# Designs tried in a protein design chat: VH-VL binders against o27280. Part 26

Target 1, 266 residues: o27280
Amino acid sequence: MDSMNVPEVLEIKRIVEESESVKTFIFSWDFRREVRPGQFVMVWDFRDEKPMSVSLIDPVRSEIGISIRRVGEFTDRVHGLSEGDLLGIRGPYGRGFELMGRDILLVGGGIGMAPLAALADEATARGMRVDALVAARTADELLFLDRLEAAGVNISTCTDDGSCGFKGFAHERLLTLEENHDMAAVCGPEPMMFQVMRILDERDVPAQLSLERYMKCAVGICGQCCLDDTGFRVCAEGPVFWSQELSRVREFGRYRRDPAGRRVPW
Short names: E, the ipSAE of ESMFold2; O, the ipSAE of OpenDDE; V2, 0.75 times the mean of E and O plus 0.25 times the DockQ between their complexes.

## First folded at step 1 (VH-VL)

Design l27 (framework fv_libevitug; at its last look DockQ between E and O 0.01; V2 from the best seeds 0.00; counts 0 for: pae E 8.2 > 2, placed apart)
Fold by ESMFold2, look of step 4:
Structure l27 (fold): chain C 266 residues (1-266), chain A 122 residues (1-122), chain B 110 residues (1-110)
Amino acid sequence: as target 1 above (266 residues)
Amino acid sequence: QVQLQQSGPGLVKPSQTLSLTCAISGDSVSSDSAAWNWIRQSPSRGLEWLGRTYYTSKWYNDYAVSVKSRITINPDTSKNQFSLQLNSVTPEDTAVYYCARVLRYSSAFDIWGQGTLVTVSS
Amino acid sequence: QSVLTQPPSASGTPGQRVTISCSGSSSNIGSYYVYWYQQLPGTAPKLLIYGNNQRPSGVPDRFSGSKSGTSASLAITGLQAEDEADYYCQSYDSSLSGYVFGGGTKLTVL
């Protein structure tokens, strides 16, 4: 608990350019602190601290990878770093995915594929059949395709502009795919996740969804990551929730919160 | 209103098979929102999860490592029940055995059977 | 030896606040929800707290749960004689691929 709440300063071991806007930063990691797919870490650049998805969990090589999309001032600074540079890491935090059955569907939008790539590795290592629907705006933003293919994952793609695979939204592509998986794991833009959840509920497919909310403490003390009407904290009870848990949450898919906690539309 | 009613013998001889049944009312054993579990309780080990059966696209079983070589949990859709069979019992298997529902979407054991004391002795 | 560690006993007087701790690891409480059960003598356990800090219908609001890191706590305020029972914490453990329980805490109301 002491080490978990204080950033450990780690050297960037490798940087993988996943796309024009996404890099994976790889660190040595002591797996006495277990990391589960779906958990997150807080990344500290000695000025600010932000939650980031873990996309690679490799106990054999003693490495973790953290995938970061360039979206603003903090991520611009981190993207400017090189191998050998230092970052503070605290965590892991949050609830991990639970695997069940032998036939799993992954539905990822954009950077949301990061935790799902880690889950795919674990699922295939357990001998599960993995189908992945990978969504993005354009073909160049589809993430982790080569890694998923090498793992034996059955990949379906969709892009908003139709440049690769199905032209349209993830939930529209999902309607054209095989039904009746044992479970699903979903991560991406909240509007996408809401639409996907409705289809999976109709198909009676148990689904776990990974949510993002504004986070400050990551250990559940500050209340900044709370969901309406449930008292659930994304950093403590989430970020991974079952679809049944989310069906009771009025705000899911309807609005988001800014850093001051104000409700704003999606 | 969901209820679980247990049945089965309270005395089993060493090396025999412990066999218990849990009857479900108010829910279906094939419900896609539930998993059906056996849990036992003894003074030396406290509460110990033994395993579960559940339906998603087909039937699955998960068993605790401590008993996986000896345990079988079977659903019976026609009787709306599920069973526990624990082979090759020893006096260390003496415990109160509970069946319990877990809601798959919350992982909570929300409904428990009444419990059955099973004594393993000659 | 239970996977989750609880104190074997706790006590308090009526009206007092009492807390019961539950200690685990990164493979269970650190990564998954904590649940609490109340067991009255001669009866099955009853779900008291789920999802770390949520109460089912019918559970008084003087029972509350919390979780921080790899530890969890059950708090009982306004202690009453009827609260005398055994209390168990529970979670999921990824290394064991299964549900795990604490050793239980016998609460005595003096």
Scores: ipSAE 0.035, ipTM 0.609, lowest interface PAE 8.2, mean pLDDT 86
Fold by OpenDDE, look of step 4:
Structure l27 (fold): chain C 266 residues (1-266), chain A 122 residues (1-122), chain B 110 residues (1-110)
Amino acid sequence: as target 1 above (266 residues)
Amino acid sequence: QVQLQQSGPGLVKPSQTLSLTCAISGDSVSSDSAAWNWIRQSPSRGLEWLGRTYYTSKWYNDYAVSVKSRITINPDTSKNQFSLQLNSVTPEDTAVYYCARVLRYSSAFDIWGQGTLVTVSS
Amino acid sequence: QSVLTQPPSASGTPGQRVTISCSGSSSNIGSYYVYWYQQLPGTAPKLLIYGNNQRPSGVPDRFSGSKSGTSASLAITGLQAEDEADYYCQSYDSSLSGYVFGGGTKLTVL
């Protein structure tokens, strides 16, 4: 029996405050269940269920971390929890990042750095050289800097207001960087990812991008996360896509569908 | 519990091939969540990483520069083990050899074999 | 001639705090996590610290690790007789494309 689709009730072992609005919840994990950076889990607070990216994979302690940004009612409830409290976790789901080459560029915006932080650990573990462009609106919203630094990642920061690092957007900072990489992994606001992808394509850097869509079933059945024209299901064929795949997706960087299925511009 | 069990001869003549095997229990040699390594230890050279084999959609091998021309690490999925072959050995290759696991998300050698003393002598 | 440099020996009395240094370069400690191992006589090395300062399950909190720049340090507080062992630091080196170890430090409990 595939227990993958049944939520497992897990105790919150630890909570790490990453920023004012982001917390990482640590859980014990049975690593017989493989998990990859870029995959997501469904988090169930016994009332509602939401997809969340895995931000920490620690097989030494048999733990995973899920970073959650406080953005709505569900996340408000979750942020109110304490160590020792219970959550339902099912998964992991979706296609994660694939590493290749020796040099990797990570480009992340806001909470998008969550899966990239996990990817950074994998990359460094393989001996890859990791450069990370970490973007946020303000300095206090920059995530995982200490963790990345500790890992030896070469960090470049970008903030909209210039409170830390480059003043401007991630794609603007990227344009100032001349070095090419064997591959790139990108996660953040879709408009950011769209611009970053264009630059990387022009530079012939293979890129993988993690999309965010409304997900209900997480198993490719309900179709709520289907992308226009291609029929790609973000929960099944994604959330990580190659740039070549996304080039076929008309809606990418332009609009998304809300829970009602309506087109909503970015 | 994951365990590594080493086997092979402890004596090798100069110019011959050193051969060791590491049997894996509790994990799979073809797991994409681990890399399987050989390390040796001697008073003269200390701890020295020799190489690794691992599976990620396909098999990969990485070898230390110091032994790259002489070393082969092969997985055996049928027996759930991996082997070390070191060609053209000299007395400088005398050491305690260890097999060890590295997890996918760490550079830590978290599981070690019991070690095998290999003496190169005529 | 280990890539990472450690003092060959260290000593302390029971209850004392002892530190073991590990010096590297930008191509190893400066760019990658540091790991520490304890090796008792006649045994394989045992993972003691991973990710610069994280302890595996079963490792006492008396052991701690730190990293700054191209150097790392292992600290042992409340030194006990059972802590007498060889200690090795380990990292990855991009220039060598492989894992690297320190020369080891023999810790004697007086």
Scores: ipSAE 0.764, ipTM 0.898, lowest interface PAE 0.7, mean pLDDT 94
Fold by ESMFold2-Fast, scan of step 1:
Structure l27 (fold): chain C 266 residues (1-266), chain A 122 residues (1-122), chain B 110 residues (1-110)
Amino acid sequence: as target 1 above (266 residues)
Amino acid sequence: QVQLQQSGPGLVKPSQTLSLTCAISGDSVSSDSAAWNWIRQSPSRGLEWLGRTYYTSKWYNDYAVSVKSRITINPDTSKNQFSLQLNSVTPEDTAVYYCARVLRYSSAFDIWGQGTLVTVSS
Amino acid sequence: QSVLTQPPSASGTPGQRVTISCSGSSSNIGSYYVYWYQQLPGTAPKLLIYGNNQRPSGVPDRFSGSKSGTSASLAITGLQAEDEADYYCQSYDSSLSGYVFGGGTKLTVL
């Protein structure tokens, strides 16, 4: 009966529509079960269970939020739910982000802004100066801008199509930003994170990166959660890794795994 | 294993439109992780990027300033290919034309087509 | 003329170190990653170095890249006959809003 391994059935208290394809589901949470930015929970709709990053951690209101993008059958069903409906939640799992220094950079792509929004709340509450680079394909896919602004975050935007902010990719925009950061946290598509990591390494900025692509097995019990070279299990040893840890993994940013677990180039 | 295969006429007369196609296998032209590019190579100009097409919620094109007024790059999702049309060609457009992939969070051209020599002459 | 400047030729003997330079400005190399391509006669260019100094799978560690300020270099150690090829640098240019290439360096293995 470990509480982290048994789903607790919780009522959806509030739903925030973040975009056409993203909703944040908010639940009452007992903070005797500590939750840190960068951790994830398993969300159970009484048929399937999927890992989801925690995007809101509010001990003052005793609430957590989980942001979910509509990408398939499970997420379509969850998006169909209303306030008052029930979901099973177990966790949290994984290691969270660690804050250090006075000036922090957040780089998020698409739904990758979800765990970074929770981190921004914690960093600003600690009196840190927070710069966020929010990247997406189009303006309507930029997430959490109002929430970041309300928290006092300095925001830069980047869209592939130029519909908001810098026209181009996240790493191209990052090259035009100030280099005054004590640490960075990065979450988004793996190729974006790889390019961002390389720039931060050149600037001697320690970075933490959140990897979600391998989270398909509960608590790392299957081989598809492992990274090459180091044998890291994302759900057990991640999803957050320091850039120095990922620099030892030849697979990161270069290869993905197909449904059979075989390495294929991006 | 992504491959790009080019096709199109090797000879075009001055003032006419140069037209080439690039067929994609092993990936989708509407893939949200890729941009599809045209690059040409000539002794006089070397390697020259011409433009790209890519899909997000809709199709977008970016073109090099040097050819922007004459160039169109079009995807064809039904045939899984993309094309290049270059209007009002001159002998200076004589080059080997390549299609190439860039992964969208990179500036690396990681997959290239075989190349097509296009001669502009009367 | 190319936007990035490379020497038109370079040469070396087997076993030696050869360095190929690539010079740009603050709007390109000074602000963006540098990429290197190897082109064997009659073939398309092949990605050799990405992200200033990273090698794709299958590229020998004899090839390395570096960047300092507005200039980049490709170094080939233990030069071999099969390294004879044209080498091109590439970056992004913010003033042009597009990709830019060097003029190419023809490497001859003597």
Scores: ipSAE 0.006, ipTM 0.459, lowest interface PAE 11.7, mean pLDDT 84
OpenDDE, second read of step 2: ipSAE 0.743; ipTM 0.892
ESMFold2 (binder alone), look of step 4: mean pLDDT 93; pTM 0.947

Design l28 (framework fv_libevitug)
Fold by ESMFold2-Fast, scan of step 1:
Structure l28 (fold): chain C 266 residues (1-266), chain A 121 residues (1-121), chain B 110 residues (1-110)
Amino acid sequence: as target 1 above (266 residues)
Amino acid sequence: QVQLQQSGPGLVKPSQTLSLTCAISGDSVSSDSAAWNWIRQSPSRGLEWLGRTYYTSKWYNDYAVSVKSRITINPDTSKNQFSLQLNSVTPEDTAVYYCARHYGKGWFDPWGQGTLVTVSS
Amino acid sequence: QSVLTQPPSASGTPGQRVTISCSGSSSNIGSYYVYWYQQLPGTAPKLLIYGNNQRPSGVPDRFSGSKSGTSASLAITGLQAEDEADYYCQSYDSSLSGYVFGGGTKLTVL
């Protein structure tokens, strides 16, 4: 069979506590299976399986990391695990980020910084200048600041409540940054990503955006990963899309669909 | 390797203005990733955050509600410093005043050496 | 009085475990990170713990932090004479739109 579609039972090698609600689980990885920033894996706790973005790619240590926010029963159980415990991992899946040019802007909201942290490592290793706008509702939801700083990333922060950095939303902070980039990568809440995309389009900065919300099926066999207007399947054609691809999707930034397929505003 | 060094008078009479300055080395007062704070410490009230100044495309200030009507925090980019002015002081403003960098996930590091300000006639 | 509540004193003997509590509400500790600072006599406070339970470089692993609901705790294992100091917790408060501190705990090594 396809080795990518068979879960491999891996031992949790190390756990990094990123915040009260976010942990990074680190596993030994066989890099004969290529993994790129922006791709995801299916994490199996022997009861449920959920998609998680890869947040660390370290071929020198032969490690990958998966950052998980505690938001429900599955993630609560996984957060209860310790070093030495086992999880099933299959993948990677999806289209990763592409790097071009000499400098990149990363715009991340909350857990959306997870795939962008892996991208920052790759961009710095290629000799690119990396600027990161790290956004969250509160200071305690800002992720990977120490890791980004250690990598030489130029960091700007904003929080909705003003508890760290600029008081306001990511797109409001971005409007105060008068710097051109060869490209951008954006990951976070969809309303934030839509506003950021519009600003980057006006500035002629090509952007890639990661849409994690529709990844209910890693292999594309269910229709739940389809986007409304274009029929794009996030798990098959995403989760990373260029801004020009998303500009024709009426659903993006405006509404989502519930399990019955009904439109639900953000 | 950021260091903060404070200067200003240690005695202020009631109703006068308390004025302190904090000089920054190893970072810029207009740094995009930092805010510059004043915090005081007294036996009766403990540690109290007073306010901060920071730069994005322009300067912003946030002040604690308890002092908002009397306080001004001003940056000086040419000297890489920021100052505290607290108007209409009372004996209750007697405290050790610290400047501090606000950085990362909301911690204060480093702190200045502290300046004891006594409000007495 | 301080917004966050700490015991005014704590004590232990060398080698013991000592725990210092910090209690708040949903508008501060319940929603935001907790930080801990150590203050030696005649000095400014120094960052000891950030992000509820993270240690900056140079802080011994004998120091650890935790948070549950609206309360936080600083634990010191293998207590040493040089740990004698004042300890302060700190968070942010959304109702005050500002940063808040505990009243401090004077740790005495007996």
Scores: ipSAE 0.006, ipTM 0.502, lowest interface PAE 10.1, mean pLDDT 85

Design l29 (framework fv_libevitug)
Fold by OpenDDE, second read of step 2:
Structure l29 (fold): chain C 266 residues (1-266), chain A 121 residues (1-121), chain B 110 residues (1-110)
Amino acid sequence: as target 1 above (266 residues)
Amino acid sequence: QVQLQQSGPGLVKPSQTLSLTCAISGDSVSSDSAAWNWIRQSPSRGLEWLGRTYYTSKWYNDYAVSVKSRITINPDTSKNQFSLQLNSVTPEDTAVYYCARDLTWYGMDVWGQGTLVTVSS
Amino acid sequence: QSVLTQPPSASGTPGQRVTISCSGSSSNIGSYYVYWYQQLPGTAPKLLIYGNNQRPSGVPDRFSGSKSGTSASLAITGLQAEDEADYYCQSYDSSLSGYVFGGGTKLTVL
């Protein structure tokens, strides 16, 4: 197999605490191995391996950042690590975002902002106008606000409890916005993405959405991340999909399959 | 079925303006999911993208650097077509010109029949 | 000179597998999807592959595309006489802010 399929043991160069539950781990990266926003890497803590989105791409500093939310045993272990500790990283994998037009809308929820933050950096660097709708349950869970602001992104926030910005969900906030964009990139809870996509489709805004599924091999072989009806593999044909592609996916916004293959409703 | 039908003169004198039209059937020039392109082909330069026009809340135009100062691509919503104007032509502009529909990630899936344009005195 | 580099010619006998390479850079193939077009003599280019490796409806499965790093490849298995054509790769280049094509490969079926 290609060398990219073997985990490279990398030292954690720096850790950024994004929120109470989210940390960004920064690694030195050889950019001879290209990485795009929206792509993911497999993170190996020498016990288990999980897919994680790249949230920072810095060719100047030769660094990448991986933002990880604390949600289970694996992430608990990773969050216990310190600068100088080692992790295995293989990848990048999957289809990343593509940029088009001049004005782009980013809609992110929770940790879904991770790949969008990277995309925002690229888009702004290319001279695009970037609007970002950042959603979270509460104000303290809003991610990357300072970074986005520094990049020149126009930020709109919404929180479920109204502790910051619009009180409500991302799709509700989106309905209050009149301006259309050349394209949109969406990442977050699938129910959120589903509603957002509907609005964007109604407005005829081309949209890319990043899905999250259980992944095992990351190379399109095991089929664990296969989407019903279409046969799309999130790790190979995704995780970024165009809205037109997702319109063919019956399970989108409705359910996912757990590691045992059972349907789990959203 | 989406079809593109090209029209325009095949002979243009040096320093004059090359003008072509591409009529669209089966789709709308103002579709938010499509861009409308002009490409030319010559033995010396191969396939060369010249520019595109597309609508997303408003009209946008992108032009190749090589012809940016001389090119204009205009949509006509009333006739559901788009045009190419290339000013101050020289013999180097002699080529087969194609219009094409671009569906972003889906590529340029529909092409016009092509129009040979010869620049000669 | 084309931004994307292709071999000027390729050849094969019926039934063989042939591959056509397309080399670019980080500003194009390295960052954007690759597309392939087939052009028969006297006709307009026809979309053959989109999104690196996707086939439009009507394109036989013996045509396949792949991308790695800053290079892409078109593979044709079970070569047939009707496959004799010019093949072009295409991508987008951020440095040029526009679409770019390869120089084309003339495929001859012997």
Scores: ipSAE 0.006, ipTM 0.484, lowest interface PAE 11.9, mean pLDDT 92
Fold by ESMFold2-Fast, scan of step 1:
Structure l29 (fold): chain C 266 residues (1-266), chain A 121 residues (1-121), chain B 110 residues (1-110)
Amino acid sequence: as target 1 above (266 residues)
Amino acid sequence: QVQLQQSGPGLVKPSQTLSLTCAISGDSVSSDSAAWNWIRQSPSRGLEWLGRTYYTSKWYNDYAVSVKSRITINPDTSKNQFSLQLNSVTPEDTAVYYCARDLTWYGMDVWGQGTLVTVSS
Amino acid sequence: QSVLTQPPSASGTPGQRVTISCSGSSSNIGSYYVYWYQQLPGTAPKLLIYGNNQRPSGVPDRFSGSKSGTSASLAITGLQAEDEADYYCQSYDSSLSGYVFGGGTKLTVL
């Protein structure tokens, strides 16, 4: 039986309040099922389903976590749930991150730190040196700092308003950081990722970028989930792409797509 | 470091019960991160997983369908060990038997030394 | 018959690249992690690769694993005489509700 396409009804074991707008929902997970950082699952509240990145992969405790930002009706309903309540989970889906080398850089904006937190756990477990640049609009939106510190990650922060760490944008902070990384992984708003990618390209650091906005196309529903002239379907070939793949995408960092597949400026 | 040490008879008569134990050092049999497995190896069947025991909120056992009617795997927290009991053995049960720790994601990372069990009259 | 299919033998000379395949189905390799074990004569199997492509501490980087669809492979680069051993793949099978092993590949270093 194909367990990927059949939702498992799982009990919410634990809920972690990451901020006023973000919660991590933790479930017991059978790690006989393959899960990689950068993959996503379909979360079903028995009314609607939405794609969510896996933010915790803990085989020692046999748990996965899914971090959800409150942005609309579905996420408002899920945020209203309690420990012991049930959710359907289908997956995992998508291309996860690939780890290479010994020294890696993570650059995350807002909720984009969620899949990167899972990657940080795996990288540190492999004995890799991990530097993380955690960016947000305000100090209250910086996510996973305690978890990254506990994992042994070297953390740099920046906020647009200067309420914590460097005052400025992720790419401005990146210019002040060390250049000796074997790879980078980047997740956050596309304009941020585009600027970060340019700097990493100049440093000859191969980068992987996660384009989570198109994951609603999972399970074969989306016909228009393609990236410009490359023909990539984010839900099938992503959400993680190497920077070399994205450098040829005219749309990346400039346009997004609406539900009809039309290009809309950021 | 974690070590698994096997003990038990190497010769069993047909129709009798095969019994082996696996003593654990450097970890706890009730560790909630680990499962404790029995695997056997024979020329005819190769490596064959027999079953496992593990603790979460209580003890659970999983058994391979081929042996489920004859097999029992029991933990013993006081002695920090787990055992294999295989009933009604036949010559086809002749194999080298291994115990192994399974850390879910990390696989079977520690194995016992193996015990050759011959089933003959 | 094993559920996972491996070639019964493989061979190479020192310094060569050798690849050992492991073929399954959607109920095992297609949905679950693949593990590889090395067994030297007279010894217990030793974990060589976990989680499809990860190496435990102490395993040389000459060994690598990969998985694509319902198949997996173990690659050994810069083959050494001490690599002569039996190699087994392992996964989980949802239809059997249990772990499954490949039939094993005897690697001979010529």
Scores: ipSAE 0.000, ipTM 0.433, lowest interface PAE 14.4, mean pLDDT 84

